# Ledger of designs, part 15: VHH binders against UV-B-induced protein At3g17800, chloroplastic

Target 1, 346 residues: UV-B-induced protein At3g17800, chloroplastic, of Arabidopsis thaliana (Mouse-ear cress) (q9lvj0)
Amino acid sequence: ASSASNDASSGSSPKPIAPLQLQSPAGQFLSQILVSHPHLVPAAVEQQLEQLQTDRDSQGQNKDSASVPGTDIVLYRRIAELKENERRRTLEEILYALVVQKFMEANVSLVPSVSPSSDPSGRVDTWPTKVEKLERLHSPEMYEMIHNHLALILGSRMGDLNSVAQISKLRVGQVYAASVMYGYFLKRVDQRFQLEKTMKILPGGSDESKTSVEQAEGTATYQAAVSSHPEVGAFAGGVSAKGFGSEIKPSRLRSYVMSFDAETLQRYATIRSREAVGIIEKHTEALFGKPEIVITPEGTVDSSKDEQIKISFGGMKRLVLEAVTFGSFLWDVESHVDARYHFVLN
Below, E stands for the ipSAE of ESMFold2; O stands for the ipSAE of ESMFold2 at other seeds; V2 stands for 0.75 times the mean of E and O plus 0.25 times the DockQ between their complexes.

## First folded at step 7 (VHH; framework vhh_gefurulimab)

Design n02 (from m04 with T28D Y108H; at its last look DockQ between E and O 0.55; V2 from the best seeds 0.59)
Fold by ESMFold2, look of step 7:
Structure n02 (fold): chain B 346 residues (1-346), chain A 119 residues (1-119)
Amino acid sequence: as target 1 above (346 residues)
Amino acid sequence: EVQLVESGGGLVKPGGSLRLSCAASGFDFSDYAAAWFRQAPGKEREFVSGISSGGSTTYADSVKGRFTISRDNAKNSLYLQMNSLRAEDTAVYYCAAYKLGYLSTYDHWGQGTLVTVSS
């Protein structure tokens, strides 16, 4: 017949569908399915989650049943640590695979790892400037907040997308990661907003277009999302409050957020799981490289190997929109996985 | 669980040598810059020596030429070789690891090991 074994998996390194390479057995399996049979990814994930639950149940039984001699206690603790680390990696990679699948379903290609360009201009942004697909993925209220976020990052250059800037690759990565966190926060708040709007319990009479006028236009919403992890706030500390505050336009979602008390706002600005934080870091590292630091003779931290890149404002806009979308998808994916395999404690 | 555990401290005479070790666990040590700090009684904690993830080293002026920092990423370990020890080197020595992430800085600290330089 016409059958041949030539199409067997070779183990070669095909073009990756996403910048982060998955390392766990589950992650590598899901990566193959993402390429070959993307419609099967949800079923494969459910199988992987069932296996994780079974493993966790058996570890709980072993912990309860183990004898307690002194040396065996130390060995059991080390074995449990190794298994927990592998479980965490597996969860992270399941989350990442599901986020990548959402981008595939939206017919949006993730930007590849940023590297020196073959382009004569030296620009790193070879990806498309047109972003209509990314913009359509969000509710109208959420998109208004995203537009304000872009205005803060791009400033007066919002309409000048062909201009090129030379900027720190590290700084671009920091903006990307902060934008992922912002998208996560926005999706979380938007889901609550849409639910409360449907039930007509919003604080400002949910169907009125003028409720936002009574709320102060504030930097708190942006900084809360950017600062959900305290150390991220330190990295973003170079952003001018003047540029931030003067470019924010009113929206119903911003008014809703401004109605939160400080406790609620802090809780909603927090990324719920360590696994989600880990994915944001690893995905951003895959795009922009791992930052390297040295410690000076004075004992201070210095980023001595930070490289400069050339990127158009359109390329930067595309990165930020992808980052926000990634964060939005991560919120949904985290919630989905947690419902099936409980791992979120926050 | 994340741990940095120092060892190798003790009592040594002036002019002697001592080698401190720091074992890292629960995180990928190879991604981190690492450092030794020390705190003498009644003094602020001070920097002794640092090493980047890529192996570049730095030293406080007070120890330069006498102390050597090194790392072995395969063993998840940081070392400090201390030669020509002086009474002023008496302190608790702390191992620290630092990573600059895109969302945060990450740091880990050990519990310390006592070094006493005395006749």
Scores: ipSAE 0.594, ipTM 0.763, lowest interface PAE 0.8, mean pLDDT 79
Fold by ESMFold2 at other seeds, look of step 7:
Structure n02 (fold): chain B 346 residues (1-346), chain A 119 residues (1-119)
Amino acid sequence: as target 1 above (346 residues)
Amino acid sequence: EVQLVESGGGLVKPGGSLRLSCAASGFDFSDYAAAWFRQAPGKEREFVSGISSGGSTTYADSVKGRFTISRDNAKNSLYLQMNSLRAEDTAVYYCAAYKLGYLSTYDHWGQGTLVTVSS
């Protein structure tokens, strides 16, 4: 063949169902069920969460007995640390499996790891650019916000999806991760909005929905929020609405978001759990690679690899819509798991 | 929980050698770039050497050719071999680790180990 040293040596496995490979015993078990009997994943997760609860209850007993004289306090502390790390990894992988299962129920395949393509154009986006399934997964009000998000990212090229850009792979990954966070935030706010809308319709509905939007521009303020969770950040690559204000139609959900005070916006912009932050990082790393840095001779941090990729605006739209959907599902999945195994503490 | 602990500092004569070690715990060191910094009395902290997660190395001009950075990810450890030591190398040496994530930058610092180069 044209590059003879590589052609015959490839014996790659079939494409995985998701870019991130699960490594814990629970994760490997759930991965098998995801492939073979995806409708059973929720039941399998419930059993895994029950096991985690049992392990937590027995760990509490061991903690009490470790205060007995003669116990090696250093050994006890190391064992407790290992158990906590194992719990976090297991929980992260349960969350991921549930998100993947939601994509499978929607008949939407996750984009595989971004790699060089055999396409003559050199584009990395060999995945389908048809996005109607992704768009239909969100409430009409949430979709309006997603559309505005896309308009800000794609700009004038929103209507020219066949155009191709050359852009940093790292930058695309950052946009992806920021879009996951945005989807998480949007789902959280949309759930509150839909609940308050329902209460207004019911007899004796809440008067809170009649509060006017006298607060300052809430979108700009929540983009700069500082997280109360140690590793959870705000929207680092967030999109400003100021440059597009004249072209972006107001929506009821946008107006609702603008009505929040700064404390509420900051709380809602924060990813609630370390496990959810970990999943966003690991999933994005599985798609775009782990960013590599070097420290310069001046002692500053620099990106040592700035790989450029070619991607169509349609391909970018598909990535952003997937990312927002992933974040939306992650909010639901995190809430579901927390109700059954309490781990969210922010 | 998260720690970087330096060791191997001490008193050495000019022209001598020392090897510094930094033990990492509480995080996956293999995902991090790592570096050595130093701070002499009355001076600002100065970059000495860095190593990426993949093993690529960087050196300050003042130490290039004399110092060698290395890492052992299986032992979660970072090393600095210091040869041809000079009086101006006297400082507290710090271990640092950095990771660029998609959501945040993560960093950790050690408490330092003293290196004194004198006759």
Scores: ipSAE 0.609, ipTM 0.765, lowest interface PAE 0.8, mean pLDDT 79
ESMFold2 (binder alone), look of step 7: mean pLDDT 83; pTM 0.842

Design n03 (from m04 with Y32H S56E; at its last look DockQ between E and O 0.66; V2 from the best seeds 0.00; counts 0 for: grease 24.9 > 24.2, SAP .688 > .668)
Fold by ESMFold2, look of step 7:
Structure n03 (fold): chain B 346 residues (1-346), chain A 119 residues (1-119)
Amino acid sequence: as target 1 above (346 residues)
Amino acid sequence: EVQLVESGGGLVKPGGSLRLSCAASGFTFSDHAAAWFRQAPGKEREFVSGISSGGETTYADSVKGRFTISRDNAKNSLYLQMNSLRAEDTAVYYCAAYKLGYLSTYDYWGQGTLVTVSS
């Protein structure tokens, strides 16, 4: 009953399933499968990882032949470096495709690239503000910490989600990226917590009454994870840890995190792979654009374009929940792929 | 992997001209702001000139009107045309590139090229 064109090049371009467009042959293939046959993505990824493994194994054989006398070792080392870089880029895109697949499985559409809208208010947030699906994707313990993160970002505006703010697009992107890192961290810690809970190996033995010390240290850890983006605190209106101390609910996951020694906490606060860091940067860049800078006459860096956008607090909440969920999925995807194709250096 | 390599330094008489080049490799130069810095013997490194990814230029007061910064993104290159050179311009000149990411500011530096202005 349709009268659509039969020519693949004649129709309107479909809206992309994710803001970041994949460039590698494997990434483009997986993007197609994600749309056409999403149930085949796990098998397609396995095939792509097998190809990567085969290429890496062949590279090892060529590395041995490069030690033959008379061979131009500079040329062979450069070729090997270029192929290694290509494999890393391909792997990064496989990881991204898997994260996108997890959003599709959850029936959550990723928000599109942020741009001026036709909305009468001028707001950029055209996406739905309903977040129940996103909220249900996390353990209750993890969600409590996500809620505290939202409270820090949104501040007094948590109950006024329809109001609109004018804010730097760069700052929103920085909040988004920080929230991805936070979700990655939370998932990593939550998995350890849930495992130790199952084996009854939780720090401190029995469950005792909570104390105010837990509050002070909880905000320190939370601030450390957020402090890589001090703008987040400024956006939240400078919410003080002291201002929330008497009203903070006890959290088993927060208590667990506070039990870590400094070395363990540092390890868990670090993104494990450069591929994961690259995904966060590229995904955020696809959403909010590439930041531009100029060098001032004093020799310091400054933003050359400080684009302001209008966004509702509900829209901001949706972005932050997506970002945390993205980070959580990224941890799972990174772990899954590392078991199949080792790339994490630890 | 990431490299910035300066060239074009040398000995020049006062009032002369010299053109410095910086070749970038291992990263997307067109996404980066770039700058020249210099360090004279016994002095602190100082800003000379900068150029945004879009071509907007900035100059230190001491070189304004005498030096011209430019870039060629197709060749991954940064340039500094130095005219009306003075003895006080004698220094090692460094190329730098900067990108503002969402997680960090990324910066890269060259090894420097010596410029000597002397009779």
Scores: ipSAE 0.604, ipTM 0.755, lowest interface PAE 0.8, mean pLDDT 80
Fold by ESMFold2 at other seeds, look of step 7:
Structure n03 (fold): chain B 346 residues (1-346), chain A 119 residues (1-119)
Amino acid sequence: as target 1 above (346 residues)
Amino acid sequence: EVQLVESGGGLVKPGGSLRLSCAASGFTFSDHAAAWFRQAPGKEREFVSGISSGGETTYADSVKGRFTISRDNAKNSLYLQMNSLRAEDTAVYYCAAYKLGYLSTYDYWGQGTLVTVSS
C-alpha cells in the first residue's frame, strides 16, 4: 500500500554516486555529505567513529551490570549482540563511504548497477572506456601486475577491445570480486615494496639497479611453483597454473612477491577484516545482483541458468580496473580507520 | 548467532506421514536456497529435496511424489511433508541453506532430526 520512490516527475533526479545504497543512519548521513559538502566528509567520519567508540565503551559497563546476580544473562547478551551488529554495520558503511570518497577525489565515477541493455548493440557497458585516469592511480610496479592480470582475464582479445561477448553475469561479477581482492593484495604488497626500496636508498648511495636486475631474472621453475600456489593461482584466475606461466611477462613486483615464503604470501592474500569482506560482497552484489541457484537432484549447487549479458572487452577492462582500484582504496581506508577505531584483529 | 534447527522427527509406521520443520535464525533466509538431506547409519549423506530462493523445487527420485518441500520466508522456515513413508526412509534428516556469493558459496547446516519408520 505505501510507495516511497514512486513519483512521476523524477526526470531531473541526480544519478547515484555509488551502486550500493547505505542504510544505517550514519551511512545515509555520510551519503548526503558526499554529495553536498564532500570536503566535510573527514570531519563527519571522525564524529561517527567517536560515537562508535563511545557506544563500545558503554557496552563494557552494561556487561558488568549483566553479571549481577538476579539478572537475565541471556537477554542482556542478546541486547549486546544486537548493538555489536549495529556498530559493525555502521563501521562497514563508514568504510564504504570513504572508498567512494577516494573515487570522487580521483574524479572517477563508479559504474552503475548492471541493468537490461538500452544500447542498440545490446551491450550492458554504457560507461566510458577511457581508463587512463584509473591506470595512473597506481605505482608503475603495481600497474605492471595489473596489466598481467588483465592479460590473463582478456586473453588474446586484450588488443581487440571493441569485440562484444555474451557471458554469464555471475562470472563477470566473480571476476570483479576477485579483482577487488587482487587490488587489495597488490596495494598491501606494493606499500611494503616501495618502503623497502626507499629504505635501501640511504644518503650514501643507491642499490635499486642491482635488486631490479636480480629480481627480473627469476627462474622459470620458481615462477611455475609460485603460479601453482593456491593464493597466487586464485588471484591470477587459475588459468595461469594451467600453462600461462611461460607467457606471463616478468615484472619487478612479481619477482618481489615470488620471493615470499608461503606463510607470508597467505597472510598478505587474506583480507584483514570481516567488514572489508562484507563490503566486497555487498558492492559486487549491488552491481551484478544476487545470483540465483538451484539444488540439483544430485544434491549439487547449479548456477548454470544465470543471466547472460553482452559486454565489450573494453567494458570488461574498465570493470576490472575499477575493481582493482576499489581493492587498493579499501586497503588504505581500512588501515586509516583502524588507526582511529581499532577493529582489525590481526 | 547463525543457526538452523530441525524439528518434527520421530517414530512412524510404514505408510504413515510426518512433517519436518527447520527454523532459521541469524541470517536472511529469504536470500538462500534450501534443502533437506538425510543420512542413514553407516551411509553417506544423500540429497532428499531442495527449493530455490524463488520457490522452484527439486526432488531425489526415491522420494518424488511422496515428499513435498516448502518454505515460509516470513517465518524463516523450511518444511518437508513426508507421506507414504517406507522403512528405507529411516535416517537423520538435515536442513541446509545455501547462498552463492561473489567470493564463495556460503552454507549453513542443522544438527539433524531422527526419523524412524518401523512396524
Scores: ipSAE 0.578, ipTM 0.758, lowest interface PAE 0.9, mean pLDDT 79
ESMFold2 (binder alone), look of step 7: mean pLDDT 84; pTM 0.846

Design n04 (at its last look DockQ between E and O 0.50; V2 from the best seeds 0.00; counts 0 for: grease 24.3 > 24.2, SAP .69 > .668)
Fold by ESMFold2, look of step 7:
Structure n04 (fold): chain B 346 residues (1-346), chain A 119 residues (1-119)
Amino acid sequence: as target 1 above (346 residues)
Amino acid sequence: EVQLVESGGGLVKPGGSLRLSCAASGFTFSDYAAAWFRQAPGKEREFVSAISSGGSTTYADSVKGRFTISRDNAKNSLYLQMNSLRAEDTAVYYCAAYKLGYLSTYDSWGQGTLVTVSS
């Protein structure tokens, strides 16, 4: 008899809360808490992080035992590798559980694994295409960048949501993963942008002696000529003031990103931890399957056996917005966990 | 830590046989396609044989009928049975594993094992 017969997470009628099934002891525990007592997830995570810290402290003593004469060096290295793999898996699954919890708090269901549908159109997108909740989760400046990302992916059909396309399942998964990385990047830069904007506004924004940039008569002529375009002088982050919930489009985040030197931009475009990369890959694999490859006689990689799927443009938009939101949440979750249990390598 | 370690190389006479092994660790080997490559002295590295995660095999024309690739996912191991060896098979043989992920292609390579075919 299957033990899943008494479990509400059976694979029959109800859909799982997330496409990736967690397998570590910590992950399985957190999965149950996510369903039964989601308000306890932060406390459960703190408990798991404390255990990881205790295990790391104990491993410092065990490393010394590998130097003892008579110790099987091969066996000790094998055990150390196993423990490191367990640590990585546990951290990945903690990160994933926290991202899932943030989606639950936002009252947004993650899309299920993509599979053939009984829909008359043959489409795979059975998920809701209503995206207003996802769109509201981001700052106005970040959302403008997300909108541009969507326009790049969907092209002229961004407003034609009921149209259906036939596209490589592998390609959709690649777009999804790239969109997760983009959301991670955007959140990282947006947080820095918002902080710097706040620091420049406070207390300088309340300085009334500076409200008139031309208070000195000697510069009034230059100010009048230059100030005929207020956005020129306000480029340094003043235009989007009062803009929370505003419809004013701040190109300023793009300009802020362009102000980075190449080294900084490269660093910000990189996912900081192996564990975060790992859950992006595993989550995307859970959604779209593992890509199959063969090595040709020429020694090259061939992925042409990939499945074709039918998906509406609204379904694609929903996937991309979820992916960007996932990446945004992952940045926050990774930062939160790293502050409590350092794992991000410098 | 991700590792591929080849073994089984050595000196063999023309017409003889060798069986190469590659032990994988630090990743889920069963998710990967795996392959053997070789590099003769003074030459570019060339493809020998590959096996998909599902067991489908591919061979370079120069080794078809003489070499057999296989894998044992339970032991995280890749094998190359080399029969009817020729002097042109002399090379360092490398084990490689490939996974096409959604973020990139992931590959890992061994350090190589020398096969010398001479009388």
Scores: ipSAE 0.570, ipTM 0.743, lowest interface PAE 0.9, mean pLDDT 78
Fold by ESMFold2 at other seeds, look of step 7:
Structure n04 (fold): chain B 346 residues (1-346), chain A 119 residues (1-119)
Amino acid sequence: as target 1 above (346 residues)
Amino acid sequence: EVQLVESGGGLVKPGGSLRLSCAASGFTFSDYAAAWFRQAPGKEREFVSAISSGGSTTYADSVKGRFTISRDNAKNSLYLQMNSLRAEDTAVYYCAAYKLGYLSTYDSWGQGTLVTVSS
């Protein structure tokens, strides 16, 4: 082995490839492969999925043995619960590693954990400009919906990206997480839309009149289905208080989405797996920290010690675009893994 | 399986002491704020004490100076040291855990442990 030299004049540490650090044995292995040999990640993932399948098959055999008389059912149940928790953690980290790989393949660096910087403006957003690349990663129809999402969040500030706001770090994280969920939903619907478009079976040729009739219902149902937190809605409303409805542009994918009945729309707006929900929470937590809450003497929850940050509207746009892309990749990765190791439930 | 289990309740004389414990399982307890609530027969549930994930504590005025909340994240446990107990402290004591996530709020409650303060 070659000896490592001390570089006393270099104060720069290597930038981590992703903000969330993986802790399971499989996750740590995949993290190393992502850095050293990224082209081997698919093979490494297949190996880890084979191990998960083998472990699941062995649990079936142990379950049969544990059902014999004299077995301590309480101990067996606790051991099975521990093994199931470790299986879920491993699966979550496989999914995350695959999402990170997709960002690496797209030559887009994930934003690092949000922290104060020495930028003269005091802004936290010093990350590289990769907005054009992020915008081109999606189908034209999906991008139209992403643009409408940005307009909803940023409002009139869409054209004033250099302006800076001081805003709750918690609220920015909530917008980020909601945008991940939105990207997941969009990719799911866009895949169906693109398939039906190539088969020329899309509902209706012109949807202008239908859009007018269903626009209020579809928009309200859509916002309720993908908005999971009142504080996120308050943030978006506060940012886009003026001209909210007038800034939403029609699109062919939007019209397609509004053709769904409410039950179908609700199903598409939900995250299919607990593992995917867990990764969204953990990734967002790695970026923005764990919210600090206190419980008041009246027994109510208070987040008033929430950290404030300065961020430009361009920095916010970059975060939202990354979040939507993350959600889009998560849908693909979840589907890929489920085809090889079934874990998704209806 | 997410669970909170209280223990340490019982009968104690006025002026005495009692230590309540709450064991957490099925979630990462260190991420949660935790609290004790109590409910006397025929009364509304009331706040007793809370401790944040970072260790900051709050107390209801009625127990301040007499009760001490603490946590041991390595053992996934929450404690309430109750000193100078009074008849008014008689209640079922509940352990609760709260987390504000980015997608949802999460809470969990125990089934309670009875504390009786009587001569």
Scores: ipSAE 0.568, ipTM 0.724, lowest interface PAE 0.8, mean pLDDT 79
ESMFold2 (binder alone), look of step 7: mean pLDDT 81; pTM 0.810

Design n05 (at its last look DockQ between E and O 0.56; V2 from the best seeds 0.00; counts 0 for: unsure alone 64.5 < 65, grease 26.1 > 24.2, SAP .784 > .668)
Fold by ESMFold2, look of step 7:
Structure n05 (fold): chain B 346 residues (1-346), chain A 121 residues (1-121)
Amino acid sequence: as target 1 above (346 residues)
Amino acid sequence: EVQLVESGGGLVKPGGSLRLSCAASGFTFSDYAAAWFRQAPGKEREFVSGISSGGSTTYADSVKGRFTISRDNAKNSLYLQMNSLRAEDTAVYYCAAYKLGYLFGSTYDSWGQGTLVTVSS
């Protein structure tokens, strides 16, 4: 890698490692390390997090104001807001770089920005159809839930992956973002489930069989919890009741999720940090572009003229599996970074 | 976080021209659709003109052919060129910005404080 002395032509440019370009100084540095020396990314991230911590600590010490009241206080507040915004952007890009590194370690290339290709068919999905690496990245119980998610999205065409659909680019991006959130949620609950299973504190721990009564009861509990708490639960809103409903085959993880009380379900359905939410939106925008909206003469927002794309159902499956995996990695990365630089409550 | 500040309002005679500006800060303006609204005394706020993030424009029937909306993403600015002004154009003019994200299907909107345009002799 290295060496960028040529600004002549993009016709020979190397493929980007990820669709979202990192713009902060830390992000650009980590992007270079990701390409040239990926084994050094963890150490480089630790260095950048120490710098963020130092900057945050110095902001607390710089709360001293001059003897000119009012003017200095207002200026310091504005400067503090700008520095906090810069730290948040930097942190977002550190988290993104760590997610990208996890894909690299798994030997899975992220799909590039979706655009028209030179392919004669006009399809946008030029990426590989082999998804075995993505499928193997998750526990068996988590994969059962991922499979059910795919079945809901693809429907009867789950078995005909070669067929091609003309579909809204906006809709595909919405499915992608929802699938990222689902992967985040699923990893979070799976970690708890796996720990409790290992400790044999689950009801009927060695017995994986379930009766129809248990499954119906668990489904009813989930529906009641989601219905009674509309205030919070961005994840619950992004994963409809049909994602956990009776049209999905039973699994131990599904039943485990259905056993949560309303408070626990709301907490787990919430993405913990603003930075994680920002990453999901920015990554999805990098893949699918920003939605085009028009303001009608009545002053309302209209998105009905969004671009259509051709994509095979196999290509859609690959996108959804990547999205779920991205969300799963995001949960892990967020947790790891929070342990070193506490931000989840900020 | 997101701020919109209008300027360029003032007093003008019928048939005259004004150019309104809206300076955007705290966000990437090129990602947003934007619009001008106006509110005359005793009336509800009404749509004047809109421009998509890609540059497509929309106009209320009452201003078509007289007003031109434009944007300069490098300067994070929205403009409204108002020609052939009429007394009925007297109002406070507001700048608004709109974004549709992939998450939650939400539309985000922000509004400025307004700038007064008075068309009279």
Scores: ipSAE 0.516, ipTM 0.745, lowest interface PAE 1.1, mean pLDDT 79
Fold by ESMFold2 at other seeds, look of step 7:
Order: C-alpha cells, then sequence, then structure tokens
Structure n05 (fold): chain B 346 residues (1-346), chain A 121 residues (1-121)
C-alpha cells in the first residue's frame, strides 16, 4: 500500500508514457491500461467513475447514522474526511489519465522529466523540435492566439530555433504552467466561439437575413468609410476580397475575446476545479522538479540559486506548444468528466 | 492540515547550549525549505537560520558560528543546535516551512506556535 517503492527494480518500461506517476489504486490501474491497451481507457474510466459515484452515494446515506453522541461521531467524521480525500485524489488521477490518453490518440509523446543530459552539447531538450502534429490539434483561430503567445515568450528568436539559452529550470516550469493555464482558457473561449459560429450558419433554411444585415452593417460602415476616401481606394488597389477576408479571418477569436465584458473575461480566465489546478501543479513538478529555494536573512524566499539548464529555442517552443495543448485537453476532459460525475462547483 | 510544533526550549545559563526541534506533519516536509525565526519581548520577529530542501544553509550574522541548523526528512523534523548562548538570544523561537509553486508564483508558508528560550541574567 506504500507509494514509496521507487527503489523497485522493475523493468516493465524504461520510458514512461507521462512524467507524473499515478499513485492511487485507480490511477495505477489506468496507467497499466494506458500502456497495454490504450483504446480501452475510456471504458476503464467509465467504470472508475461509476465506482466513485456509488461510493459517494453510499456515504451520503450513512451520515444520518453518525448522530450517535460521543466518540462514534468523531470517528465517523474522520472516516468521512478520509474517504472524501481519497475520492478527490482518485478523480484527479482519472482526469490526468484522460489527458494522457488524448495525447496518445493524437500520436504526440509527452516530454519526459527534465534531467541532466548526457548529450555533449549539455542541452536538456532530448525531445523532437518538429511540432506539426501539435500545431494541427487546434482550430485556425485558436492557433493564431497560440502563435502570438509563442512570439511573446520566444521574442526575436522565433525564427532562430537552433539558438541555445541558459535559463532557470524554475522559470521554464513557470512558463510551462502558465502556458497550460492559457491553453485551458483558449479552449474554453474557442469552444464558445465555434458553437456560436455553427449556430449562425446552420443549414436547413433558417432565415439569417437579420444577422446578415447586422454583419453587413458593420462591414458596410467600413466599406462606406473606404468609399468616402477616394485616395484610399486607389492606394489599396491590390487589396481585393482576398486581402480583406484574410485579415478579418485571422483576428476573429482575438476580437471575440476582446468583446467580453470584464466579469465574463474574469470568469473564463479562472480554472474551474481544484483538481485541474492540482493536475497542473503536479504535472509541472514531475517535469521540472520541486524548486530549490533558500530563506534570505530578511526572511524572504530566494530562488536565484535554482538549477540552470541549457535548452534550444526549438525545444522551448515544443514545451510551450505541449503545455498549451495539455491545457486545451484538460478543459475538454474536465467538462466531459463533470457531465458524468459532477464535481465542478463553479 | 499542515502543522509545525516546536520543542526543546527552556532556561539556560549564558555560555550554555540548547537543541530545538520542530516536528512537521500534514505535508511532505522534504519538499519544503525551512527556517528558524525568533522574537524577543517588545521586538519584531527576526530571522535566525534557514535550510533549503537540498540542505543549503543560511544564518543571521548574530548567530553564525554558534548555531547550526539541520533537518531529518525521514523524521519530518527540523533542528537548531544553539551553542555559546547569550542573554540577547532570549526569545520565542519559531519554526517555518516554505514551498514555491509553479502556478501564480505563490509561496506557501506554515508557522509553528513557538518555544521559549531564556538565557539567565
Amino acid sequence: as target 1 above (346 residues)
Amino acid sequence: EVQLVESGGGLVKPGGSLRLSCAASGFTFSDYAAAWFRQAPGKEREFVSGISSGGSTTYADSVKGRFTISRDNAKNSLYLQMNSLRAEDTAVYYCAAYKLGYLFGSTYDSWGQGTLVTVSS
């Protein structure tokens, strides 16, 4: 029952599928299925969620019997707390297993735990720098936002991916975790955007002339401004329907996000569940280790002594794309599981 | 729930020694940096010594060479060996533990209730 058996000399696999190792009985079961029969993971998860639901239902029925005074009520409360904690741990690991399974379906291997490289260059990025599979996993509108995120992180080195940087391992982990949260947010808003887009263009003969008129009013205002300026029309002679349509298309999700009121934007920028926050923290810790910190003579935390690593800009791009994809999958997985085993309170 | 409990305080004459202990529970102590602080009556709390999760130590100038911080992760315990005690070392000594998370850059800290050390006049 102990989780401290890391010194076991097992030889089942030298390359783990994911950096975070699952510790609960359900998590270890799902880990085995992920390795041996990954196509069975959804069915195995359904079975585990049914067990969690049964356990939660049976505990709710027993709480009324705990009204017996004295030491029995204290013991019943302690047992109920332990069972709830175990259900939460199990749920968290089910969510993680489902995210890993989505990476496997996409034929994308998760980056392994970052460790000192035996490579002569000293770089830690042993993972491939080719990212086309990751880039294809997102809508074109979402990918534009991801591209801007990458440009912010990589700066002028966006086009020079063979360059190597020496950077704090802690800082890389913080960028990774922030990128997971960003991917979670982007998927949430993209999902709403795609639904609204589908409802406006549904086939079946519904008359959308009102919405087309309102869309035309917006474009008509722009067209009227252009027509009112004859030199603008002449100077923009090479800007035809292709140029106009292309410029509008790449900015649609950004414009959609900027149209939210501040309260809606704040709600969407919040991770909905404690379990999702825990997954991000534990997955990132599995990748980058726990930060090395010291307490200064002023009594504050100092992380300046944290390990430095060498990583190429291509390796960093791969990490950030994985992180955003992980967050995107986490949103889907959280929503899917909540529909079947309700746990999200907000 | 995270708990830190100090022990080993008491009355000692100048030049004497004491060993303080701090027992940690409710969290994985090996993941945390830890520290001792002290507060004399009517004074602000001040740093005494710190130790990282990897064993790197720091000391306030006033205690260097006299105090030694150590940890035993197997016992979830933090220690402070105090030698060559002076009257000015009289204070309540507090144990603290710190962890830095990846999301939001948050520092997670926990504090004990303190143990009194009195160096006689």
Scores: ipSAE 0.524, ipTM 0.732, lowest interface PAE 1.0, mean pLDDT 78
ESMFold2 (binder alone), look of step 7: mean pLDDT 80; pTM 0.807

